# Designs tried in a protein design chat: VH-VL binders against o29789. Part 1

No score or structure here was measured in a lab: all are predicted.

Target 1, 134 residues: o29789
Amino acid sequence: MDEKTLAKMIEAVNKHMPEKTRSLAEMLKEKDPTIRAKDGNEYYIEKRELEFIAQHVDELDWPRFRIPVILEMNDIGGERVIYVRDKLHAEFIKRAFGFDRVLNGILTLYMYELPQIRRKLRTASQVIFRISLK
Unless a header shows other numbers, all headers, positions and changes below count from the first letter of the chain; antibody chains are not in Kabat numbers.
F, E and O stand for the ipSAE by ESMFold2-Fast, ESMFold2 and OpenDDE, each averaged over both directions (binder to target, target to binder). V2 = 0.75 x the mean of E and O + 0.25 x the DockQ between their complexes.
[cut] marks letters that were taken out.

## First folded at step 1 (VH-VL)

Design F11
Fold by ESMFold2, look of step 4:
Structure F11 (fold): chain C 134 residues (1-134), chain A 124 residues (1-124), chain B 107 residues (1-107)
Amino acid sequence: as target 1 above (134 residues)
Amino acid sequence: QVQLVQPGAEVKKPGTSVKLSCKASGYTFTSYWMHWVRQAPGQGLEWIGEIDPSDSYTNYNQKFQGRATLTVDKSTSTAYMELSSLRSEDTAVYYCARDEDYYDLWSGYYFDYWGQGTLLTVSS
Amino acid sequence: DIVMTQSPDSLAMSLGERVTLNCKASQSVSSYVSWYQQKPGQSPKLLIYDASNRATGVPDRFSGSGSATDFTLTISSVQAEDVADYHCQQYDNLPLTFGQGTKLEIK
């Protein structure tokens, strides 16, 4: 990916970042749950995706599990990887998908592992970019 | 515009190997996964596997594991599929197909652009 | 592997008629189904993704619906250029799998 294309992706992602995260427990009670993004628009979260998350998260943790699941893209030493920094998100990813690679205390995914997550969490996950352009 | 260019035909004998090419243009080659799909005469479509051109990571349909090898040449924006130990039942049209944008968080695993296909004939 | 079963195998329709093509998955695939049109001698062309979204440049007469296991492709008013094979594909799990196809002809 060139620097110009990456910069445009970062700009697009920043516009869609959630204005406020929401509890899994609260969203499971709603018929048509939404998340408001920083662009001011509300985006539906598919309830079946919330239910998939709930199947892999201890019920005691549902009130503190924040939606969306955050997947942070980084460029480290010329390699692009995904960090899952939230501890509850990381444990969920490990249980649901079997990914358990940890680098510097952070659950780390390869780029090719991202599509597996996306197909199950199309509305309930969010990629953010933490790439330094210098 | 996006184009995936494949040779029209190849003829091979059983027991040999073939390496099929797919030349990509009109987009950033390393930003989209490339897939290979075949279609035997009068049959449906069958997924062979996928490759991430950025790091050459591959996934294969178990049916082809050990016989199919996907590679890329980033300098020429070309994807390759090598199939070994050819049999008559490998006679088919082989397509390369581009995965929808890998970095679009809300999409993926369906094919927005296809090559014209290469007809591989394996004659006994 | 998830089996995608299309019906009917073939059909012949008059110009302007409504066509409904069916695709059934062997297990739930949520909404992760795409549809392709393949004209004779050509490669497939994407029509529908995520069960119901039309791909860029696809005419309004094509629409998709369904979820879980039962999916349909509808052509509201069949045109002569719609003669083709139509394939559904699931992308909920690997391996990616396609239906066997439905051949549409004009009578």
Scores: ipSAE 0.007, ipTM 0.537, lowest interface PAE 10.5, mean pLDDT 85
Fold by OpenDDE, look of step 4:
Structure F11 (fold): chain C 134 residues (1-134), chain A 124 residues (1-124), chain B 107 residues (1-107)
Amino acid sequence: as target 1 above (134 residues)
Amino acid sequence: QVQLVQPGAEVKKPGTSVKLSCKASGYTFTSYWMHWVRQAPGQGLEWIGEIDPSDSYTNYNQKFQGRATLTVDKSTSTAYMELSSLRSEDTAVYYCARDEDYYDLWSGYYFDYWGQGTLLTVSS
Amino acid sequence: DIVMTQSPDSLAMSLGERVTLNCKASQSVSSYVSWYQQKPGQSPKLLIYDASNRATGVPDRFSGSGSATDFTLTISSVQAEDVADYHCQQYDNLPLTFGQGTKLEIK
């Protein structure tokens, strides 16, 4: 990942960080579903993306599936990786994208895998950054 | 080499539907997103939508939502665009275009290879 | 939708002259801008991506610059084979949008 891409990610995080998540079930009922960001702004979630998620998540779990999908960027030993900590998110990612690497109980993605997810979850996923203390 | 082959022309009447084809060769069909772009006579380019041939995931320009349908046939490496409820304003050259595999948050979304285009004429 | 506005709509230049084509976005599109060359009767051809990166096989006389809202395609010394329509495109947000195009002719 080049510096330009990283900068774009940072900007995206700052702009669209959600105040709180919403359930997939609730949002599927809405014509124009939105999420409220921490800055108080509303941003729209693409209905197509929610439908895509719903296709890969059991209907019984729709009330428990939280939007946005959180993709946590971590630096481990100088290597950047993405953590998907939520169990339902992890199951979804496995089913939809075929990524199933679990390290220490956490679904882990490589940086080069991130774009594949983000392109199909442009609005329904959120990249966050975590500073490693190690 | 990469090639995208499209039929030369189609003539349709208003209210009907058309299904345009784009046959891809020279690369792994399922590894690149396919886009459709049209150009009315003497006008600029207009993006219609995109499709991931690997799983048929699609995004559409809202202008065409519900009227354009993108599909693929992986066995023949062919992309299709169906446009319904045709009107005279739909008269244009329709291009299929492959986006370049650039790995960032907005990987691709610019087009390195284009078909030669299909001229669609809608007239009564 | 993000509107891309090109200027001028058309221009005629003499061989060897410097050509400057402009593209303005209605809002910031960072550097996610591409330029295409479309010769008469042909499909568009990628010239520039990410505002300033020259695509493979593109002559050195073509260059792109700009960021946020103002972008420029420059031909340092225009050649006869450069007669074409030129299109800018943003891919910072969906839907993808193009400018209306600039027609370049040789006097």
Scores: ipSAE 0.246, ipTM 0.789, lowest interface PAE 1.9, mean pLDDT 91

## First folded at step 5 (VH-VL)

Design V17
Fold by ESMFold2, look of step 8:
Structure V17 (fold): chain C 134 residues (1-134), chain A 121 residues (1-121), chain B 112 residues (1-112)
Amino acid sequence: as target 1 above (134 residues)
Amino acid sequence: QVQLVQSGSELKKPGASVKVSCKASGYTFTSYYMNWVRQAPGQGLEWMGWINTYTGEPTYADDFTGRFVFSLDTSVSTAYLQISSLKAEDTAVYYCAREDFDWEYDAFDIWGQGTLVTVSS
Amino acid sequence: DIVMTQSPDSLAVSLGERATINCKSSQSVLYSNDNKNYLAWYQQKPGQPPKLLIYWASTRESGVPDRFSGSGSGTDFTLTISSLQAEDVAVYYCQQYYDYWTFGQGTKLEIK
């Protein structure tokens, strides 16, 4: 992917970044939960996705579990990988999907593993980009 | 050349089982999800489900849970559809179809030629 | 499930004339995150598997003649063949891939 095209894709994706994350506990109580993005629009978070997360997260952790689940894309040594840096997000992904590859203390996914997560959490997860050099 | 080649037509009795194969060539098999689509005689297309070719985890459409099993042999780049306890209503052409890797759902860009399974008492 | 409904069920069009096939979804297939319509069109000739023609509602797949065009957004979509050729006789299917995959019932296109 060339750098100009990547920069355009990063901008298009990141304009939907939330202004404020919300807790799982808070959103589970709402009929039609939403997240306000940096572009000023409200985006619907599917309740069934929140319920799926709740099934794999200890109830004591629901107040601290932030929505959306953050999937950070990196390019390391010519290989594109996904880091899950939030500890609660990583534990959730391990429990719900069985991915447990850890590099330098960070749950790490290959790109071809991403669709399983994104399709189950289409509204409740967010990909963000980071450019990483050798 | 990218292609999906399916096994030949099958004639079966009710209660039997069948296993349809779909062999991929010309691309990295584990980089693309595989889907199965059914088409009953003279009818439209019906999505049955998909299998993650990297993990082997299948997902079935609601109407296809139970008697339908997706599996893989990645050593020969082949996906399988097994149908047990065959019924007359299972008579159809069964297609495998490749979905491109993406963050989202995607269209099916490569299709197998189809396998006719006929269930007749 | 998102239900896809095509119209008409069949049509006959003279060679060189325009053919128009409609597809309606029961829910919007426009994803606000990327502003793309998750809608595809397939052509299925007799005795052959389906062939992808159009994806993202209006993007032609490689090798598809430019007489095929797709348009529409949200819930209402069209496939247009601007100058019908003999080889275009087929059944045409729309498909949503916004939430899993569902197909329209098909539209049979014949030469009049």
Scores: ipSAE 0.070, ipTM 0.700, lowest interface PAE 6.0, mean pLDDT 87
Fold by OpenDDE, look of step 8:
Structure V17 (fold): chain C 134 residues (1-134), chain A 121 residues (1-121), chain B 112 residues (1-112)
Amino acid sequence: as target 1 above (134 residues)
Amino acid sequence: QVQLVQSGSELKKPGASVKVSCKASGYTFTSYYMNWVRQAPGQGLEWMGWINTYTGEPTYADDFTGRFVFSLDTSVSTAYLQISSLKAEDTAVYYCAREDFDWEYDAFDIWGQGTLVTVSS
Amino acid sequence: DIVMTQSPDSLAVSLGERATINCKSSQSVLYSNDNKNYLAWYQQKPGQPPKLLIYWASTRESGVPDRFSGSGSGTDFTLTISSLQAEDVAVYYCQQYYDYWTFGQGTKLEIK
């Protein structure tokens, strides 16, 4: 499977996983928004983080913006990088944090850039680990 | 010919389990999500969730967590829906339907013929 | 969740006449990034699975007769059969795939 296909699969998972992800629009309407994990447990998402995201995302896209923001850790040739595969997530990261490095059509962050995002999105982002595509 | 062929009708008692199969042919099985849709008698269509045919990861709609399990046997291009602890309200026709990975469109273009599951005491 | 509402629930049309089915979404299914309406129409004949007719609100699926057409944008959509044929007797469903997947309640189309 090629990299593009895998990227789309991950994006599809982020978009269509009702148990793992929720829309920004829905969560903004809730007093105590939560995300359900695979094990069935729910964890709270801080509203201030959602509001921060909303400030950098067009309101028309709120229903399609999935929470949490997925930060995919990859080991490529011995170098660890972060992929932001979801297009809306990538645009948000570009707008909010100024990161715009794109490799093979995927927004790519270095490990030292990750803390900036995680500090702002402690609950609304998730780091996942993937096997290198290359 | 691209098609999805499902297993035959099932008659079960409450509390029993059922496993419906959906066999794909005529296309690359691992290039499409497999969705499941329920239709109670005389009612409309209800999306149950989907399974990633490449990774095997299932995703369930809110109303279909717990007793519903999606699984695969990629060696025979088959997706499965298992329902445990069957209830009378589970009586319905269950459909599998594919969705393209490449996001050409998110609609369900190919459907199985459906499997009637009847739950009665 | 986006709620899809069809109208009417039931429709009787004479052979050769135009059939019109409406579908409303509780919120817009027009995606600003690609300017596409995430809306599909399905046909379900008795004892058969649904069949995809239209996607992206107005694009016909391969093999679908040209008498079927979809129109609309945002929250209001319409399925039109320009000249009703006997084989068109079925229940028709609209579906949004903008945010997850939800179906309309269906419209039963019969011959008058």
Scores: ipSAE 0.021, ipTM 0.687, lowest interface PAE 4.2, mean pLDDT 90

## First folded at step 21 (VH-VL)

Design S2
Fold by OpenDDE, fold request of step 22:
Structure S2 (fold): chain C 134 residues (1-134), chain A 121 residues (1-121), chain B 112 residues (1-112)
Amino acid sequence: as target 1 above (134 residues)
Amino acid sequence: QVQLVQSGAEVKKPGASVKVSCKASGYTFTSYWMNWVRQAPRQGLEWMGEIDPSDSYTDLNQKFKDRVTMTRDTSTSTVYMELSSLRSEDTAVYYCARDSFDWEDYYFDSWGQGTLVTVSS
Amino acid sequence: DIVMTQTPLSLSVTPGQPASISCRSSRSLLYNLGKTYFYWYLHKPGQPPQLLIYEVSNRASGVPDRFSGSGSGTDFTLKISRVEAEDVGVYYCMQSIHYPLTFGGGTKVEIK
């Protein structure tokens, strides 16, 4: 696969990224919370997932905690890893799942660790792809 | 080869409890979610709930939230589903079903042979 | 709960003839990375259910190519190009993105 094709594919999958993230606090108040993606679609977020997140996040941070939890796929040296760049997301992942590996100041997950998070946050987390041109 | 072997058929009275076991082999037991699905006579498949690999989390169908308990025993690679306050309508074949490991797809890739639970007075 | 509406309830097919089963979800099943969390299972008599199709159109391992899945949005279809005796059973669609996980009501496929 050429770089251009790959880029297009990544762009396509990233269309499902949220147009705007929402706060955990706001969404917890809603019966059927949704996130609007860049592709224009609305995605329902499971309340139980939000509640799960809330259990592992200080209430004081609920207004600042952005949904969805972003899991950024990166290819580093030919190996795919997951970056959790957001500090509150990283803290949550550490508390909820026990992952605390930090590489270059960023919480880093391996691919085999991803299912643990994705299975519990099927809607409240989102995987995105980042292309490193360096 | 992945194998899920369930306990034998059960006959229970209304109000009693039943505990069905699912012994797993052929894979890393502590890496996969396990589900329970049942099928009552002349009815379709019904998802009952799931249990995570660490035995620290269960997600139950609200229909059964007050009557179902799911547990794991890592030492024996066995998952259990206990259903209490049994009713006649709980008569069904109960299946354990392993959740796929793939983070992109959430389906059941392996099934036990099923356990018939009959509830009758 | 997400309702999976499956039609028809039953289908009697002459061997070698095609079959088509429909499943409609009450909510879109398209989510992360463009993944559609929709699946087909076959429950043969005397056996546990088995996966047929994952993510709308992908055949599971060992599934003959006479089986095909299609669909988008909330409408999905399973097709059997040439029904064989071994295809007898009850087919179920399933969604797994929302809790509780839900199945369609099932479609019983029989041979004439």
Scores: ipSAE 0.850, ipTM 0.933, lowest interface PAE 0.6, mean pLDDT 94
Fold by ESMFold2, fold request of step 22:
Structure S2 (fold): chain C 134 residues (1-134), chain A 121 residues (1-121), chain B 112 residues (1-112)
Amino acid sequence: as target 1 above (134 residues)
Amino acid sequence: QVQLVQSGAEVKKPGASVKVSCKASGYTFTSYWMNWVRQAPRQGLEWMGEIDPSDSYTDLNQKFKDRVTMTRDTSTSTVYMELSSLRSEDTAVYYCARDSFDWEDYYFDSWGQGTLVTVSS
Amino acid sequence: DIVMTQTPLSLSVTPGQPASISCRSSRSLLYNLGKTYFYWYLHKPGQPPQLLIYEVSNRASGVPDRFSGSGSGTDFTLKISRVEAEDVGVYYCMQSIHYPLTFGGGTKVEIK
């Protein structure tokens, strides 16, 4: 994939990103919680997935825990990796799934680990895409 | 090749329980979630729930949550679905179905042959 | 729960003629990177269900090119350009992003 093509893909996907993240504590109170994306559409978050997150996050942290859980896909030197940059997200992933590979201070996942997370967080996680230019 | 082999047909009385097995082969058992889907006579398909064989995590259709138990045995690569307090409307063919191992898509890529459970007095 | 409404409930089609099946979801199925978690299955007599179409429009392995899927958001269509005898069965749409996972009520296709 070249830089021009990748940049166009990022522009196309950007409109599906949330306008604002929302608090886990706030969303747990709602019957049918949603996240509004930049494209103007509301996307439902399955409450069962929020409850799964809550099970693995200290209750004192629920107000600061932002939804969705962000999984940042990067292409670095022809190798695709996933970064989990939010500290509460990273701690949650370590506790819920056991992934603890930290490289340069960032929880780092390989592509083959992604399905395990996405299966349990089909609506409560968001993959975003960022390029690393040479 | 991926293969899902289910236990044989069962006849049960109302109020009893049934436990259907689904033995997996041809792939890494703990890497793929397993689903149960049923079809009553002359009815459509109905999703009952799913289990992650790696840790036994389940998500059950709320319609069945108090009556369905899903378990697995990693040593035999087998998933079980147990339905309790059987009623005549539970007469159906029960399928196990493996979901895709794909972060982009979530569909059922392999199905068992089906197990007929008949509930009659 | 997401309701998946299929129309028609049944089709009787002359061999070689086209067929069209519609499915409407009660909520949008669009999420993550613009993906739409919508699928078509065919349940042939005497066989377990089989995947036909994934992600709205992609044919599964071994599915003939006479099958095509389209749609977005809440409205989806499966088309068969020329129905053949082997296409007999019940067609189901399915969504897999919201719990519980739900199927449409089915569309029975038979040869006239």
Scores: ipSAE 0.344, ipTM 0.757, lowest interface PAE 3.8, mean pLDDT 86
Fold by ESMFold2, look of step 21:
Structure S2 (fold): chain C 134 residues (1-134), chain A 121 residues (1-121), chain B 112 residues (1-112)
Amino acid sequence: as target 1 above (134 residues)
Amino acid sequence: QVQLVQSGAEVKKPGASVKVSCKASGYTFTSYWMNWVRQAPRQGLEWMGEIDPSDSYTDLNQKFKDRVTMTRDTSTSTVYMELSSLRSEDTAVYYCARDSFDWEDYYFDSWGQGTLVTVSS
Amino acid sequence: DIVMTQTPLSLSVTPGQPASISCRSSRSLLYNLGKTYFYWYLHKPGQPPQLLIYEVSNRASGVPDRFSGSGSGTDFTLKISRVEAEDVGVYYCMQSIHYPLTFGGGTKVEIK
């Protein structure tokens, strides 16, 4: 695959990323909360998933807790890992799921750990991709 | 080989309870969520809820939430669905169904053979 | 709850002729980088349901090429290019992203 084709694939994937994140506190107050993606579409977030997050996040942090929870998939040397870079997201994942592997200050997950998180956060989490071109 | 083997048919009176079992084999039991789906005579499929066998976490269809209990026994690799306060409209075939081990797709990749529960006066 | 509306309720099809089944969701099923959480199952007489199509258009293992799925957002179609006797049963659409998980009402396909 050449660099031009790979760049187009990354651009196509990125158009579904959130245009702006929203706070947990704000979204908990809404009946049918949504997130607007960069492609202009509104995507529903299931209220019960926000409530699950709220059970594992101190109420003082709800205004600062951004939705969706970001799971960054990386391909490093042929191995796939997931980084959770947001500190509040990482603390939530540690509390809710017990995953506590930290490399260079970043919570790091294996691919086989991802389904358990996604099953409970089908709409309130977002996988993003990072592909090293060099 | 994934296998889901359910308990046998039941005949119950209105107001009773029924507990259906689903024994799993051929995979790591605690890695896959289990669902219960029913079908009444001449009706469609209806999702009842799901259980995570690793910790017993459940999500139940609100239609049944005060009448359905889902449990599991990791030593026998078995999930259970108990439906209480039975009514004649609860006459149905009850299926267990294993969810996929996937982060992007949520479909049922294996089904039990079904358990007929008949509720009659 | 997400309502999945299937049309028609039943089909009686001459062997070798095409068939088309529609399913409409009351809300969009698009999520996760443009992924759509929409599936087709076939429930043959005397068997448990079985997966036919996953994520709108992908055939499950062992499903013949005569089956194809299409659609977007809220409107979906299953097509059978040449109906065979083994295709008899009730076809269900399903969504799996919004709780409770819901199925369409079913479309019974029969040979005439």
Scores: ipSAE 0.445, ipTM 0.788, lowest interface PAE 3.0, mean pLDDT 87
Fold by OpenDDE, fold request of step 22:
Structure S2 (fold): chain C 134 residues (1-134), chain A 121 residues (1-121), chain B 112 residues (1-112)
Amino acid sequence: as target 1 above (134 residues)
Amino acid sequence: QVQLVQSGAEVKKPGASVKVSCKASGYTFTSYWMNWVRQAPRQGLEWMGEIDPSDSYTDLNQKFKDRVTMTRDTSTSTVYMELSSLRSEDTAVYYCARDSFDWEDYYFDSWGQGTLVTVSS
Amino acid sequence: DIVMTQTPLSLSVTPGQPASISCRSSRSLLYNLGKTYFYWYLHKPGQPPQLLIYEVSNRASGVPDRFSGSGSGTDFTLKISRVEAEDVGVYYCMQSIHYPLTFGGGTKVEIK
């Protein structure tokens, strides 16, 4: 990915990032749950995706589980990886997809693993871009 | 090159089941989702469902949730779609369609040649 | 379900003349990274459907430049600048961000 493409993606991600996350518990109670993005738009979250998440998260954690699932794209030493920083998100991904690679205390995915998550959580997950100095 | 070769035409009675196969070649079979789409006579395209690369789960159109089963056989690089309790309305050409690999785009980039299933008494 | 509404249902075009097909979604298809999960397919007689346009305006591999896609949010258009005999078939729009995935009703393009 060239610098121009990356810049555009970062800009786009910043625009469409959630203004505020919502709890899984709260959203499961709604028929047509939405999140509001920084651009002011509301985005519908697929109920089936929330239900899928709920199947892999302890019910006691539903109020603490924040939507969307954040997949943070980082460039580390010239290699692009995905960090899942949120601990509940990480546990969910481990249980649901079997990914358990931990680097520097953070669940880490490779790019070729990303489609498996994104295609399952088309609305309930979001990719964001961060610059990593590590 | 990517090839999806489907099984031959089927003629079934109402209430019977049909199992259509889609043999894939020319790519890493275990890396791509597969979809099934059908077209009834004089009708449009209708998405039936998808199956993940590892055959761990399927996402089905609720219209078919009680009648459709999708499976994969890695050893033969073949995907199957079984439709039970057939009705005359199920008469259609059934297509397997490979999903794109890109995590950013969700489209069908390759299609089988189609399988005609005729349901008649 | 997301309803995809195509117009017109059919179109008869003189070779060399332009054609335009519209598709409207019942919900915005714009999501993360500014991506719009909207696609055009062409179903030619005797062939399986084939991808024509992805992400609203990108031509698939091998698609002639006489095809162009445009639109945003819920309103989309496919244009053929000069219709040729090989363009005959049924065109379908599709969304893939919400389940179930849904197609438009199709637009049949014929040559006069």
Scores: ipSAE 0.848, ipTM 0.932, lowest interface PAE 0.6, mean pLDDT 94
Fold by OpenDDE, look of step 21:
Structure S2 (fold): chain C 134 residues (1-134), chain A 121 residues (1-121), chain B 112 residues (1-112)
Amino acid sequence: as target 1 above (134 residues)
Amino acid sequence: QVQLVQSGAEVKKPGASVKVSCKASGYTFTSYWMNWVRQAPRQGLEWMGEIDPSDSYTDLNQKFKDRVTMTRDTSTSTVYMELSSLRSEDTAVYYCARDSFDWEDYYFDSWGQGTLVTVSS
Amino acid sequence: DIVMTQTPLSLSVTPGQPASISCRSSRSLLYNLGKTYFYWYLHKPGQPPQLLIYEVSNRASGVPDRFSGSGSGTDFTLKISRVEAEDVGVYYCMQSIHYPLTFGGGTKVEIK
C-alpha cells in the first residue's frame, strides 16, 4: 500500500470512527442498536455480534464494555500489527479467539489473525489507523 | 488454480433430504469460509448460509435454519450442504461459493458449477 | 433483512451501446474504514455467477475496463460503456455486511 492510499484510508477511518461509544449493556437492550460516526453517519450493529461478545464477557462488565471493539492498526519497524488497547476488549479477544500475545503491555495481533475477528464482528468492531510520530 | 467441483444433479421426492458436495482444490482449504447460494427457476440468487474454515461454526439464513446442515471434511477438502424436508419450492440450482480471505471485503471470489436439485412428487 | 432493489428488470442493448443498472439498498452499506460492502456479480447462461465489482467500484481480476461501478450509501450503479455479446446474462448486486446476505432481484441484459 502506497502512502497516498494509506493516507486516504486513515482519513476515511477517522471520519467513520464513533462519535461516542456505547455500552454493551445498553445496546443489548435495543432491537436495532446503532452507532453514530463522527461524520454524522449512523450504522446498525448486528445483534448477533453483540450477543457473541456478551457470551465472552462477564455480565458485570457489560456496562463497562464499550462498542465498537477497537482494532488499532500500527506500523512498527516497517511491519503492520494490530493493537487492542482497551483492557476489556483485550480480555474479550483473548477469551473469544485465543489471542494472547502481549507486546509492551498491549495485546498485539498480526495481520493474518485479523480476519478471524473481523468476520465475526463485521459491525461491532472497527479498525482504526494510527500514525506513529515517533 | 482454484476449483470448486460439485456433485451431480439430484431428483428427490417431497419430504426427502438431499446432500450436495463441493470439492475444493487449488488453495488452502482450511483458510476460507464457504457459502451456499441457490437459484430457483426464474428466480434470483439466494444466500443459504456459510461455514467457517474449522468446521466449528455455521451461519444460516433463518429461512433454512431448521432444514439446512453444512459440514466440512478436511481430509477430502469437501464441503457439504444437506437440505431436509424438501419441498417443491426447493427445486433450484445450488452453488458453493468461496468467501474472500480478507479483513475488509466479504465477497464470493470462486463458485462451483452448480448442482440441480429437483423436488417433484 | 436488507432489501436490494435493482432496476431495470431487463435491458436490451445494441452492441457497442452503453448500459446502466441501478441497485438500491434498504440500509446504508457504509461501515468500517469507510468501506462499502457492496458487490456486483454476473451470471452468464450456462455458467456459475462471477464477481464483477467489489466495494462499489473495483473491478475483479479479468474484468474488462468497459465495466465500472459507482455509488455510495444506498444507491449504486453499474455501467457498461460498450456492451458486447459476451456481456449477456443476469447481473446481481449483493450486500455482505448484514445477515442474511442478500442479493438484488437481478437485471437481465440481452443483445438486440
Scores: ipSAE 0.836, ipTM 0.929, lowest interface PAE 0.6, mean pLDDT 93

